# VHH binders against q9ft69r177to353: the designs that were tried, part 4

Target 1, 177 residues: q9ft69r177to353
Amino acid sequence: LSTWVAHKDCLVLAATGSGKSLCFQIPALLTGKVVVVISPLISLMHDQCLKLSRHKVSACFLGSGQLDNCIEEKAMQGMYQIIYVCPETVVRLIKPLQKLAKTHGIALFAIDEAHCVSKWGHDFRPHYRKLSVLRENFCASNLEFLEYDVPIMALTATATVNVQEDILESLHLSKET
Key: E = the ipSAE of ESMFold2; O = the ipSAE of OpenDDE; V2 = 0.75 times the mean of E and O plus 0.25 times the DockQ between their complexes.

## First folded at step 1 (VHH)

Design c6 (framework vhh_sonelokimab_d1; at its last look DockQ between E and O 0.02; V2 from the best seeds 0.00; counts 0 for: pae E 14.6 > 2, unsure alone 62.5 < 65, placed apart)
Fold by OpenDDE, look of step 2:
Structure c6 (fold): chain B 177 residues (1-177), chain A 120 residues (1-120)
Amino acid sequence: as target 1 above (177 residues)
Amino acid sequence: DVQLVESGGGLVQPGGSLRLSCAASGLTFSSYAVGWFRQAPGKEREFIGAISYSGGSTYYAVSEKGRFTISRDNSKNTLYLQMNSLRPEDTAVYYCVKDHGWEYLGTDYWGQGTLVTVSS
């Protein structure tokens, strides 16, 4: 959280059940800006949205299996505090997300299960390899209305040194992160 | 063009040792983690281990039980795999692989492999 407050990217290594989700949920609650969470599994996104709803936090997920055909438009209009999205969908929504960043604000991009970027992480997902577009398209040098880069938080429960390096490089995060 | 060329494979008796090498070219070798995979006949390719860009850290598959040691010489652009106490089930084609980098997103670089046969 301290790193987020400093508007810096970070890699969070936390075991399952350790409450790592709080790391990206709190920023949404504190700032009133939207947190976008990249998640690999629809079932996981469903569960998270349900849990958040019980705590009076508005959340939605974007991706296959969504029954509300208008949910994407609603999300891009800032109707949800937390937006869960699969990697292939977030890549498609770069421009709408930039507008959301301008009109409502995005506090954080959280990349859950970040180890999916690496084939050495035993859970490789090809679409995670495209997520460098977040750093490339949400920086102060690219968007004039941003005072600072939108922080990116990569989270994983298990990551070897090689997987960590792969995460940092693949997502274009600082090696000092 | 990035090239990885494995060598050192051959026939060895059970209990024997073998050292594989991987010569890398066409890249800044010292900037990338590198590792070893193998594929036995009729089986999926499996991870053996990897070494960080600086050589300061290594990671091995649990199944290796300390029989294999990975090292690198960045001055020679070479990756090594020391295999001890070899078993017939270690028979496979061994591949050198470069870790992913932002310059090569969506691509994988593998060598052609070197065959290791463990047999009496």
Scores: ipSAE 0.000, ipTM 0.250, lowest interface PAE 12.1, mean pLDDT 86
Fold by ESMFold2-Fast, scan of step 1:
Parts: C-alpha cells; sequence; structure tokens
Structure c6 (fold): chain B 177 residues (1-177), chain A 120 residues (1-120)
C-alpha cells in the first residue's frame, strides 16, 4: 500500500505500478474532492481509467489522444473523481482548475514519475519543471477560497538524495510540518 | 525514412516463452519512449507495456504485469518484449510504437507487426 498525506506535500518512493492507484483513489473517495494525476503517457492513463471505472471510480484522461471533445469540459465541472493529465495540458488548464478547486475542491496533485524534473535522474523531461506552477497557482496565500495549499504528492520508483532534493526544490514542495 | 520493424513472433505452446524485437531506423531511438501493443483478430488494440527513453522506467498493462518484461538496448536501437508463461489468449499481432510526445504512446503503428500464435 502507498501512503497518502492529507494537507501536506510528500515524496513517495514506489516501484512503477506498485499500488500507486490507491494513492489517488483513497483521497478522492475520502474527501469527495478531485484528484489530478500528472503522468507522461496518455495511453497508460486511458488503461488506468478503464480499470478504475470497473471499481465505480469516475475517471478520465485529458490531452492528445482524447477523442471525446466534451470530456475536458465535464472534467473541469467536477464530473470525475480522478483526472489523468500530461504536464503540457495541466499547465494550459491552470485557470479552469482554479475554478474546479473553488467549486468542488482538489484534494491532491499527484506527479507520477517525478524524477523526470531532475537532470540527475535517468529520464529528465523539461516540461516537468513547469509543474512548479501547481504550487504557485494553488496556494492558500494567493487564493482566498483555499483553506490550505493543495497538497502535491511526487512519486518516483527510485531517487538518490540529490534527485530527491532536486524534486523537492524544482516542484516547490513543502516538507511536513 | 523513419521505421520500426517488429520480429520474433511464431508458434509456441501454452506455458512457453518468446522474445520479440523491434528494430528502429531513421530516428534517434534513445530520444523516445517506446512500447508494445497487440491486436487479436476481431478485437480492439490493447496496450501491453512501455519503456522510457533511458530504460529507467517501465509501464505495464495490469493483466500482463509479471509475465512480460520490456527492455531496450539504445546502442543497437532495439526494443524487446520478453513474454513468459504464454496463454492462448496472448495470440495476437504485436506492434512496436514510438512515443508521440510526452502524452501519447499509442495507436500509430509503424510496421506490419509480428504474429504470435499460442496453441497446443
Amino acid sequence: as target 1 above (177 residues)
Amino acid sequence: DVQLVESGGGLVQPGGSLRLSCAASGLTFSSYAVGWFRQAPGKEREFIGAISYSGGSTYYAVSEKGRFTISRDNSKNTLYLQMNSLRPEDTAVYYCVKDHGWEYLGTDYWGQGTLVTVSS
């Protein structure tokens, strides 16, 4: 079982595929708020959505390869408990996501494959560094309707101390208080 | 010309093993995430597994995790799928795909595929 931390940022070391979906399902079901999962592969996100729907969890994916033009609008209106999205698309959707946070609430931003932010990691991807906008745009100090910063969970299979520190700093994650 | 060419398919008994290969040409293979899909006659295409451009991260369809292993050799521009404990329902044409970017590894197949038949 992977651990979820309410109202706090965290870095989770989890093997690829090992119990990660529970990290997303539990916060969504427990809070009734939306969980947004940032993932690099949209076809894998589609597979995850089909699996979740069999367990009565409403889920969708957004980005290239989504053939239903209405899904993005419905997602931003709170119709899905879990939204899978790529880094490029989530950056484009910041303002609709702020409205979603105000109306329905966002329980968690989960950044899968978080080692991709680090040049010391084996799969550096420049667009992952843009995910710092999540903390910048979903902090209680800047948005009056938020009671606390929306938690960010970074997940990666393995990380040296240097990669872990780069993840925390690049994504502007706060440590547990 | 950019091309991905699958090979290694064939007839195998239930419980047997096969290793599929995908040779890449006309591109910098190490710059792309790559993966495997399959399609049985009259069925939808299904995702099997993908591997990051460095080989450091792997992703599997839930039903195939533990039986199939994806790997790559960037020095040879080659992607592999090791399939163990094969079952009749694994019978399909297997396709190699490259990343369409960070969001989509998908349905744009670059070759004819390689046929795997699992029967007694």
Scores: ipSAE 0.005, ipTM 0.279, lowest interface PAE 11.3, mean pLDDT 75
Fold by ESMFold2, look of step 2:
Structure c6 (fold): chain B 177 residues (1-177), chain A 120 residues (1-120)
Amino acid sequence: as target 1 above (177 residues)
Amino acid sequence: DVQLVESGGGLVQPGGSLRLSCAASGLTFSSYAVGWFRQAPGKEREFIGAISYSGGSTYYAVSEKGRFTISRDNSKNTLYLQMNSLRPEDTAVYYCVKDHGWEYLGTDYWGQGTLVTVSS
């Protein structure tokens, strides 16, 4: 979490079941700001929302094919602390998310299964390559109300060195040493 | 090669029940969410529901709430759809879909389909 406290991007390499989801859940709980989690699977997002509801954390998921129209509107009005979205949906929602960042704050963007951005990974997904728009549209140079860029946290359990480098380059993450 | 094979379709009377199966091969089934779509003649594909990779969570389209149950058996690489209280409007080809398909609505991870006909 120390990289997030310094408002910097990070890449989290953690085994499945080691609690990597806490890395993005805790900032939402500590700041009261929204955390947006990009995930490749709607059913995985639903499972995470159910677990969070048992701990009384407000969360929702947004998908392009099955959207309840009211849930998206409520999410953009700041009613949920954690918003799970699929990659194509987050690209569509860039402008509403900029407004959300102004009104309620976005603590970070978490890109789960970040290895999906790499053609050299075992689970390449082309829509993940488009996620660099997050950096371009949520940087302090483009949004006057931001003192710092909204941090991007990339998470994966399955990255080789080549995949790690591809993640950093494709998502335009800073390489903090 | 990923292979999804649906089975269990057929002719049923209104109000009846039917259990569809989807056998998966060529992938690590337990690592993926899976779901069901259907397509009636002359209509677009319609999402029915999905189940998480662990089987711990299910999601259903609003129109299908309460009548259908999705389950999976990861030891057999099989996805199931239990359909109850079937209606003539449920007549369609039913497809098993790996997670990428419902996310993109057109990936190569769709099965070939099994026909369900509900007719008196």
Scores: ipSAE 0.000, ipTM 0.138, lowest interface PAE 14.6, mean pLDDT 67
ESMFold2 (binder alone), look of step 2: mean pLDDT 76; pTM 0.787

Design c7 (framework vhh_sonelokimab_d1)
Fold by ESMFold2-Fast, scan of step 1:
Structure c7 (fold): chain B 177 residues (1-177), chain A 122 residues (1-122)
Amino acid sequence: as target 1 above (177 residues)
Amino acid sequence: DVQLVESGGGLVQPGGSLRLSCAASGFTFSEYAVGWFRQAPGKEREFIGAISGSGRSTYYAVSEKGRFTISRDNSKNTLYLQMNSLRPEDTAVYYCAADFSYHEWTGSFDYWGQGTLVTVSS
């Protein structure tokens, strides 16, 4: 695991199959606040939820393939420490997430497979570029109850400079310390 | 009883191609999502890709997309993984897995094959 931090946001270089769940568990445990993980892969989200459940960490995933039709409401009411979600779903849930941030707190937004924002990456996905709304809607200047912006952690296996710079720019991650 | 049997592994030179097969039995193959995983020595099990029961939806680990293609033939109860431009770091045991989520894709894999070894070496 390698980490690069600009201001309070960070870019983590993590190989596929590394122990990424600790990056999400630790902030949730330390703060008692919710961690929201954005991922393009439903299979990884559900597998991670099952692993976390076996270790007594409350986790859920939201989106296609979810069997519990009430889970979105439960998640937005703070019933889960870690919420896995696809990019298009998190964009739809901005307003409920703002309420969640006010009532329970959001420790971070983790954007898994962040190289998907980059047109220079092999797996560009347009919906990833819409994730800039997280910074736009969870900044202290926009929400009076936040003392600081909600940190954004971008995770990717690629180390290409062009891809890294595209991630920082597209997700509006802070370049200032 | 549910059974998944991988085949097609072996030794291949860097830059080569290989096609893996997974023969499924004991369940209605076309109703469930199936996928491929791999595990290299000393590393965690890694997701490669999955395909819905109908074959209309595919999901890839972003790092593997472009070189690997997942497909299925429901008439033969068989899942495939086409691997191109193989590299030494692709050396691993490749596993077939099935998600028994009752007609929904949940990403949880309940049944696993025994695995097939792929060695990419000169």
Scores: ipSAE 0.000, ipTM 0.100, lowest interface PAE 18.4, mean pLDDT 74

Design c8 (framework vhh_sonelokimab_d1)
Fold by ESMFold2-Fast, scan of step 1:
Structure c8 (fold): chain B 177 residues (1-177), chain A 123 residues (1-123)
Amino acid sequence: as target 1 above (177 residues)
Amino acid sequence: DVQLVESGGGLVQPGGSLRLSCAASGGTFSSYAVGWFRQAPGKEREFIGAISWTGGSTYYAVSEKGRFTISRDNSKNTLYLQMNSLRPEDTAVYYCAAGRDEYYTSLYEYDYWGQGTLVTVSS
């Protein structure tokens, strides 16, 4: 059972069979602001976008699998409620995302499969460790023109304490800041 | 709720091919994303690949790209893994798994598991 929380940052330990997609759909629907979902599986994102469109939620994915180059420009202009991106692509898009946060607003960065940040895990992906730039670049104290910090939600199904600690440390998550 | 049963495992010569099947019963198979995992003796269970609930998208672990192909037939409630150019390192128990989240690779995202089928690659 996963729920979106009003705290600045959070780590969600998702049980098997949980409704994780509600954790980012609800903030988008309630605020009207964009939710950015970082995930390693861009090839499966097309099906997720189709599913969301049936619920009248505008969604797109960005990365090497996206065939329409205009989608990225439209996404950065706030035309989609949910944007799925891979870690490599989100790092490249930091500056356009900063403009999006100032103009339309970003409600949440959701880091899906956050266990990928852990060098002790099976699915370790080096680019996940670069996601610390989200905290570094979307904190109001680092960007004087942002009206608020963008919350970060990390989601993982693993219950290993070492992986959980690695996630918090590597992504610089702070629910009290 | 869905039950999964793997079949097709056995002894294969290095360089050979093998096709595994996973038969689903009990639940609405077309509602689930399905994946293949394997576990060699003394090692952790590792992800091989996954296929979306529609069958329109597949994702493979980097080490398996090009050698393994995943497909499904929702009308027959069956998942397949075609394995080519098999190596001794592919010796493992192969598991199929079903979950509701079609883009996750973590084994902890899968709620239903088969009992496994042994694949031995040896001369």
Scores: ipSAE 0.000, ipTM 0.156, lowest interface PAE 15.0, mean pLDDT 72

Design c9 (framework vhh_sonelokimab_d1)
Fold by ESMFold2-Fast, scan of step 1:
Structure c9 (fold): chain B 177 residues (1-177), chain A 121 residues (1-121)
Amino acid sequence: as target 1 above (177 residues)
Amino acid sequence: DVQLVESGGGLVQPGGSLRLSCAASGRTFSTYAVGWFRQAPGKEREFIGAISTSGGYTYYAVSEKGRFTISRDNSKNTLYLQMNSLRPEDTAVYYCAASEGYFDWLSYDYWGQGTLVTVSS
């Protein structure tokens, strides 16, 4: 993972088990700003939070299965370096996340299993296409306190050209810098 | 709706291997993300791992990584769990479960009846 990822959108092709999670963990550690990871897997989010806690990296998950009602408020106040969230929940939290971006900073939106946005992919999920709101609501032209658009990193294990193009178009990712 | 039936459980010695199967009824199996769970006596249900609708993506709980492998055969409506290097602490009832959308351990909608695996000498 290169440092240019911190300022520009990217599509990362990474096989399952190849250290894919490091692609979003590293920006959090390098910048000290919050990384928001969108994932369809609540169990994956929980296990990642436990793993990161062992390494003294503060992490939480938001959505179904979170039993502590205060976690969402603490997360929006910048108490966690990495926030795991499902697509439905992140769409609901746009306004609190804009405040978080202003106060603590958001380094990256990482969209895990990004092939879910594509009708050509194995596990198409309509809710993933709503994630275009991240670019729409976290661009420098919309929020004056941002120096640049909050980068979006899309991660998937395998993608054909059609799936890659669908990911870039559906999530409004920049093709060039 | 999908109905799930586990099989392949039994008594095995420490260090041994077992392959569990989960047969799904109907023609909707390929539309479900599916996973494996286990529950030992007096313990809470524990997530083992999950596999996507196509079988292209798998997720394993950290504690079981490397010893257990999940696979599926949509043409046979069957989910598999290959268990190697079994230990006495792996003794539990093993369940398969299906989710209509996500690999969400709390959102698994359909569950099998379970199959008992006993690891002892």
Scores: ipSAE 0.000, ipTM 0.165, lowest interface PAE 14.7, mean pLDDT 74

Design d1 (framework vhh_6fv0_2; at its last look DockQ between E and O 0.02; V2 from the best seeds 0.00; counts 0 for: pae E 13.6 > 2, placed apart)
Fold by ESMFold2-Fast, scan of step 1:
Structure d1 (fold): chain B 177 residues (1-177), chain A 119 residues (1-119)
Amino acid sequence: as target 1 above (177 residues)
Amino acid sequence: QVQLQESGGGLVQPGGSLRLSCAASGFTFSSYWMYWVRQAPEKGLEWVSTINSGGGSTYYKDSVKGRFTVSRDNAKNTLYLQMNSLKPEDAAQYYCARDYEGWLSPDYRGQGTQVTVSS
C-alpha cells in the first residue's frame, strides 16, 4: 500500500469480490483512525459490516433507509472504525465528518465502484460526481487541524483509459505519485 | 406504478437447481441496478445478489458464490437468478428488488417466489 502510506491519492484496479475489504481494514487498524467507504451497494455494505464484526473490526453503514438514527450519531462520535455510506448520504454529512476528522481522525476516503462517475458505461450514477466535495472539504489548506490532505482511494474492477482519466478528473485526485 | 413479478420457485432436493425470473414494468429497467434478496421463515431480509444496469458487474453473498449466477435481459425487462447446488439453508421466499437505500425495508420489491429445499 505504497501510495496510501505516502498519504497520496490512488486509483486501484481490483477484481470483484470481498478481497477489497483489506484495502479498508489495513489503514483503519494501522492508524487507529476512521476509514469512510463510499459505495452504491447498501446490501453489500450490510454484509461487510457483519463480517467485520466477526473479525473484531467495528463497522456500520449509513443511508436514508437506516432505521436506527442513533447509528449515524454514534458513527460521527468515532464509535466505528469503518463507516460505509452512499454518495448521497456522505455529501449531506460533510460538516459532521469534518468534526470527526478533528476529534478522531479520518485515515482514508475509499470510493468503491469509482467507474460510476463516468458516462462512458452503463454504470453511471449522477451522485458520484458530487464526491469531488471530499477533496474540496478535507484538504489541509481549508482545515488547519489537518497535517495533510485526507487521502482518497478510488477502486474499480476494470476501466478503459478514458474511464480512468474521468475518475481522476471528476474526483479531483492527485496526479503525483 | 412500479411492478416486479417473480417466478420460478418450487420444491427441489438438496444439490438440485432452480432458475428464478423477475418481470419488471413501470420504470426504465435498463437504467437501474437490481437485487435479489431472500427471507427465510422467522428471519429478516437477507441480501443475495446484485447486478448493475448493464449486466457487466455482479456481486454475491459469500455463501452463494460459485453456486448462484445473476443475469439480466434489458430488452425483455427481465432479471434472472440461476441457483445450482441448492442447500437446505437456501430455502426462503426470494424477492426481486429495484435499487433503493433501505434494502431491509424495501420500497420497490415484488411479491416473491417460494424456494423449498428438502429430500
Scores: ipSAE 0.005, ipTM 0.223, lowest interface PAE 12.4, mean pLDDT 74
Fold by ESMFold2, look of step 2:
Structure d1 (fold): chain B 177 residues (1-177), chain A 119 residues (1-119)
Amino acid sequence: as target 1 above (177 residues)
Amino acid sequence: QVQLQESGGGLVQPGGSLRLSCAASGFTFSSYWMYWVRQAPEKGLEWVSTINSGGGSTYYKDSVKGRFTVSRDNAKNTLYLQMNSLKPEDAAQYYCARDYEGWLSPDYRGQGTQVTVSS
């Protein structure tokens, strides 16, 4: 969290069922800006959206399991504080997300289950390798309206040193944690 | 029933130190991440610090980093916050909280302990 206040990327190692979601939910509450969460599990995204709705935090998911195309349009108009997105879907939505960052602001991108980027990890997912485009498309050098790069927060429950290094390199994150 | 009881607050001069404690009961303390939050008069809740279940990873709000240290003793079911170099801006009611659904729930927060920094 302190790394996010300093506008820097971070890697969060957090046990399953622990405070991982708090790490990205607090920035949404503090700034009023949108937080985009990338997750590999559609059922997890559904469950998190239901929990957040019970606490009056507006959230949605976008991905192959979302049947209502109106949700995506509402999300890109800034109607949800937290947007859960599958990895394949977020790559498709780069340009709409750039517009959202300009109009409403994006506080950070949270990459949940970040170990999925690593072939050294227990659950490698090839679509996660494409997420480096977030850094490239949401940095201040490429988007003139940004004063600072949009921070990327990578979250995982367990990771060996090899997996941690692979996460940082594959997602083009700074080595600060 | 989950219970959290904060203590250790008081009046301190600028630059002084205080050590807050949070006694936990009614749940498996060693399995949960714990948080410190604070609330100044007429302001909302502000996150201060986080510690993982084993105590090996700690996180801080930038304005307190280097001055505050969170720790825990899982054998005593107790969470601590060592506050050094206190400033008037740190004056607030301090609460500990258990991680649940990623939100600061009133059901998992004690009554708080007051920290006052004067002169």
Scores: ipSAE 0.000, ipTM 0.153, lowest interface PAE 13.6, mean pLDDT 68
Fold by OpenDDE, look of step 2:
Formats: structure tokens, C-alpha cells, sequence
Structure d1 (fold): chain B 177 residues (1-177), chain A 119 residues (1-119)
């Protein structure tokens, strides 16, 4: 959270069940800006949305299995505090997300299960390798209305040194992260 | 052709245990995350548990945490769900599903196995 407050990218290593989700949920609650969470599994996204709804936090997931055909449009209009999205969908939504960043603000990009970027992690997902577009398209040098780069938080429960390095490199995060 | 076949369901008393199995064929089992989902009467399909390709990471619905354990044997192309301390609200048709387009797709789920919990 300290790194987020400083508008810096970070890699969070925390065990499953440790409450790591709070790390990216709190920013949404504190700032009133939208948090976008990249997640590999619609089952996880669905479950998280249900949990958040019980706590009066508005959340949605974008991806296959979504029954509301208008959910994407609603999300891009700032109707939800937290947007869960699969990697392939977030890549497609770069321009709409830039507009969302301008009109409502994006507090954080959280990349859950970040180890999926690495073949060393045994859970390699090819679409995760495209997520560098977040750093490339949501920086102050690219978007004039941003005072600071939109922070990126990469989260994983377990990662070897090699996997950590792959995460930093693949997502174009600073080595000082 | 993707094939998933669940087994192990049955009738148990509250507090009892069951072990579900899912036999997979028609795809590289070890390359996919796998799901357990269930549908109770008059309710929609809900997610229960997920396990990653290698079996090192597992996830559970809150209501089943501490009671259910998902596992897999990639050498046998088999997914398991150990269900302990079963409750009446656990009664449902349980399905095994592959991580592809979505766990809600019937094209990537089995026919299911019935779990009944009654005293």
C-alpha cells in the first residue's frame, strides 16, 4: 500500500488466503477511483464479485460466462468500483480504459496470479504476456491528463526468483519494484 | 472430443464424506485448470473449487473451505474432490469442468454426479 500511495509499481508475494485481495480493493475504497483487476479465471472473478457485493462494494467481471450483455459498457462508464477482467479482454479495452481513466480515474491496475506470465511458474498463460500494454498505455508520458503513472500491482502466492524476474520484465515494471 | 465423466456421488448423512472423481479424455489434461461446479434444485450453476494445471494451487468457494479438498492426478487424467463434513446445503449435481471458454459451458463439463445429504 505504501508503494501504491507513492504511485509506484509493486510485486506482492502473499500466500493464498492471506488477504492479498485487500491490497487492491482498499485503493478503490479510499480514492473513489476504479481499480481494474486482471485475473486468469472467470470462476475466481465471479466469486470475488459476489463477496464484494456482500460488503456493498460494486464489482463486475468482464469475460466469458457473463450473462449481462451490457456489463462492459456499464463498466467503462464507471458504474463499478472494481472491474475484474481477463487478460485478453483488457488488451482489447485499452482505449475505453483510457477514457475511463480520464473521466473517472483509475487508481490501480492489479494483476492477480502474475506468475502466469512465466513459463517457469507452471501456470503459463500466453495472454498474460501481452499485459505490458498496461504500463505502455497508462503512463504520464503517454496520457497528458495523468499527473502520475497509473500504478501496477502484480500479485502472486508463490514465485521463484526466476518467476519474479519474469514478472517484472514481462510487465515492464521497474527492477526497483 | 473433450470427455469428462464424474463419479462418486451418492446419499450421505450430514457430517458424512464423499470422494468425487472425474475421468478426463480427449485433451491434454495436464495443460488445463480444472473446475468443480454444482447445481442444486431451483438454483443456478455455482463454482465450488478450482485447481491449476500442476495441482500446486487450489481455490475454494468460501462455504466449502476447510471441508472440501480438490486434487488431481495428471498421470491418470483424473480430478478429485474430497468432501468432508457434508451439509444439507451441499446437496447438488456436481460437475467437472475444463478451463476453456468458461466453466459455465456445457460443452466442457461432464454429465455430473448427484450428491444427496439427508438424515
Amino acid sequence: as target 1 above (177 residues)
Amino acid sequence: QVQLQESGGGLVQPGGSLRLSCAASGFTFSSYWMYWVRQAPEKGLEWVSTINSGGGSTYYKDSVKGRFTVSRDNAKNTLYLQMNSLKPEDAAQYYCARDYEGWLSPDYRGQGTQVTVSS
Scores: ipSAE 0.013, ipTM 0.330, lowest interface PAE 8.4, mean pLDDT 88
ESMFold2 (binder alone), look of step 2: mean pLDDT 84; pTM 0.861

Design d10 (framework vhh_6fv0_2)
Fold by ESMFold2-Fast, scan of step 1:
Structure d10 (fold): chain B 177 residues (1-177), chain A 122 residues (1-122)
Amino acid sequence: as target 1 above (177 residues)
Amino acid sequence: QVQLQESGGGLVQPGGSLRLSCAASGFAFSSYAMYWVRQAPEKGLEWVSTISSGGTYTYYKDSVKGRFTVSRDNAKNTLYLQMNSLKPEDAAQYYCATDRLGYWYESSFDYRGQGTQVTVSS
C-alpha cells in the first residue's frame, strides 16, 4: 500500500508471499507502536519470526509452541515490534494488551487469513469469530487513553462478496459510505 | 562475539541491599533491551526485570516491584540492578541477558553471562 490509514479498518486482498510483512513493519516503524498479528498456524508464525529476525526486526510468537516462559512477559512490556499470536491466546491476553496499548501503544491488529471467519470459505475456523473482542475491547469509547479505535487490518488472498461481507460483520470492522 | 559479565553478588541478611552490574561488549548495547533473569537451585530460569534500549521503560516481576530498580548507562555499556529489602526467596544466580534479534525461542536469553550468586540468609 502506497497509503496507510492509521485510524481506519481495512480489508487487504494479498496473495501468500506478496510482501505481507511490510504491511506490519511500516505501521510499527511510522508510529513506534506495536503491531499484533493474529495467525491460524504456529508454524506460519514461527517462519515469519525467523524471516524478520534476519532483517533485525524484533518479533516473537505467543502460543503452545513457545518454549521460553518469559517471552509473553517481554512481549506485554513492549519489547517486540511485531507480536504473532493465535486467536485463542490473544483472547486470553486482552487485559495485558490493554496495558500495552496504554504504555507503548498498539498501532494495528492484523488478522491474517481473515477468510477463516467465513462459513462460505474453504478454511472456516470457529475461533476466528471470537476476534470481534478486539474491536470491542480496543475502541476509544471503552478506553479513555485512546484517541482513536485501534485499527484492524484483515488480510486474505481472495474473497467473494459473501466472504467479504462475513469478514466485515464477524470482525466488527468499520462500515464506511 | 557477545560477552556479558555480571558482578556485585554476595551474602546479605534479610532486609539487606546489593547492587548488581553487568558489563556488555560485542554488540551495540544502546540499541537493545536488557534483562535481568535469575535461577534458584532446582528451579527454572525466572524473569526479574526489563529495561528498554533508551532506558525510558522499566518493568518488574510482581514479587520484586518496589524493591528492585533496573537502570543502564549506555555510555559505559553497563546494566545495573539495585536490590533493596532482600528476602530469602530472592536467593539465586542472577544473569543479565539480551535478546538481540527479539525473535522466537532460539534467541530468547541466548546471550547470557556466567551470572553472579546472591545468597540471603534463611
Scores: ipSAE 0.000, ipTM 0.156, lowest interface PAE 13.0, mean pLDDT 73

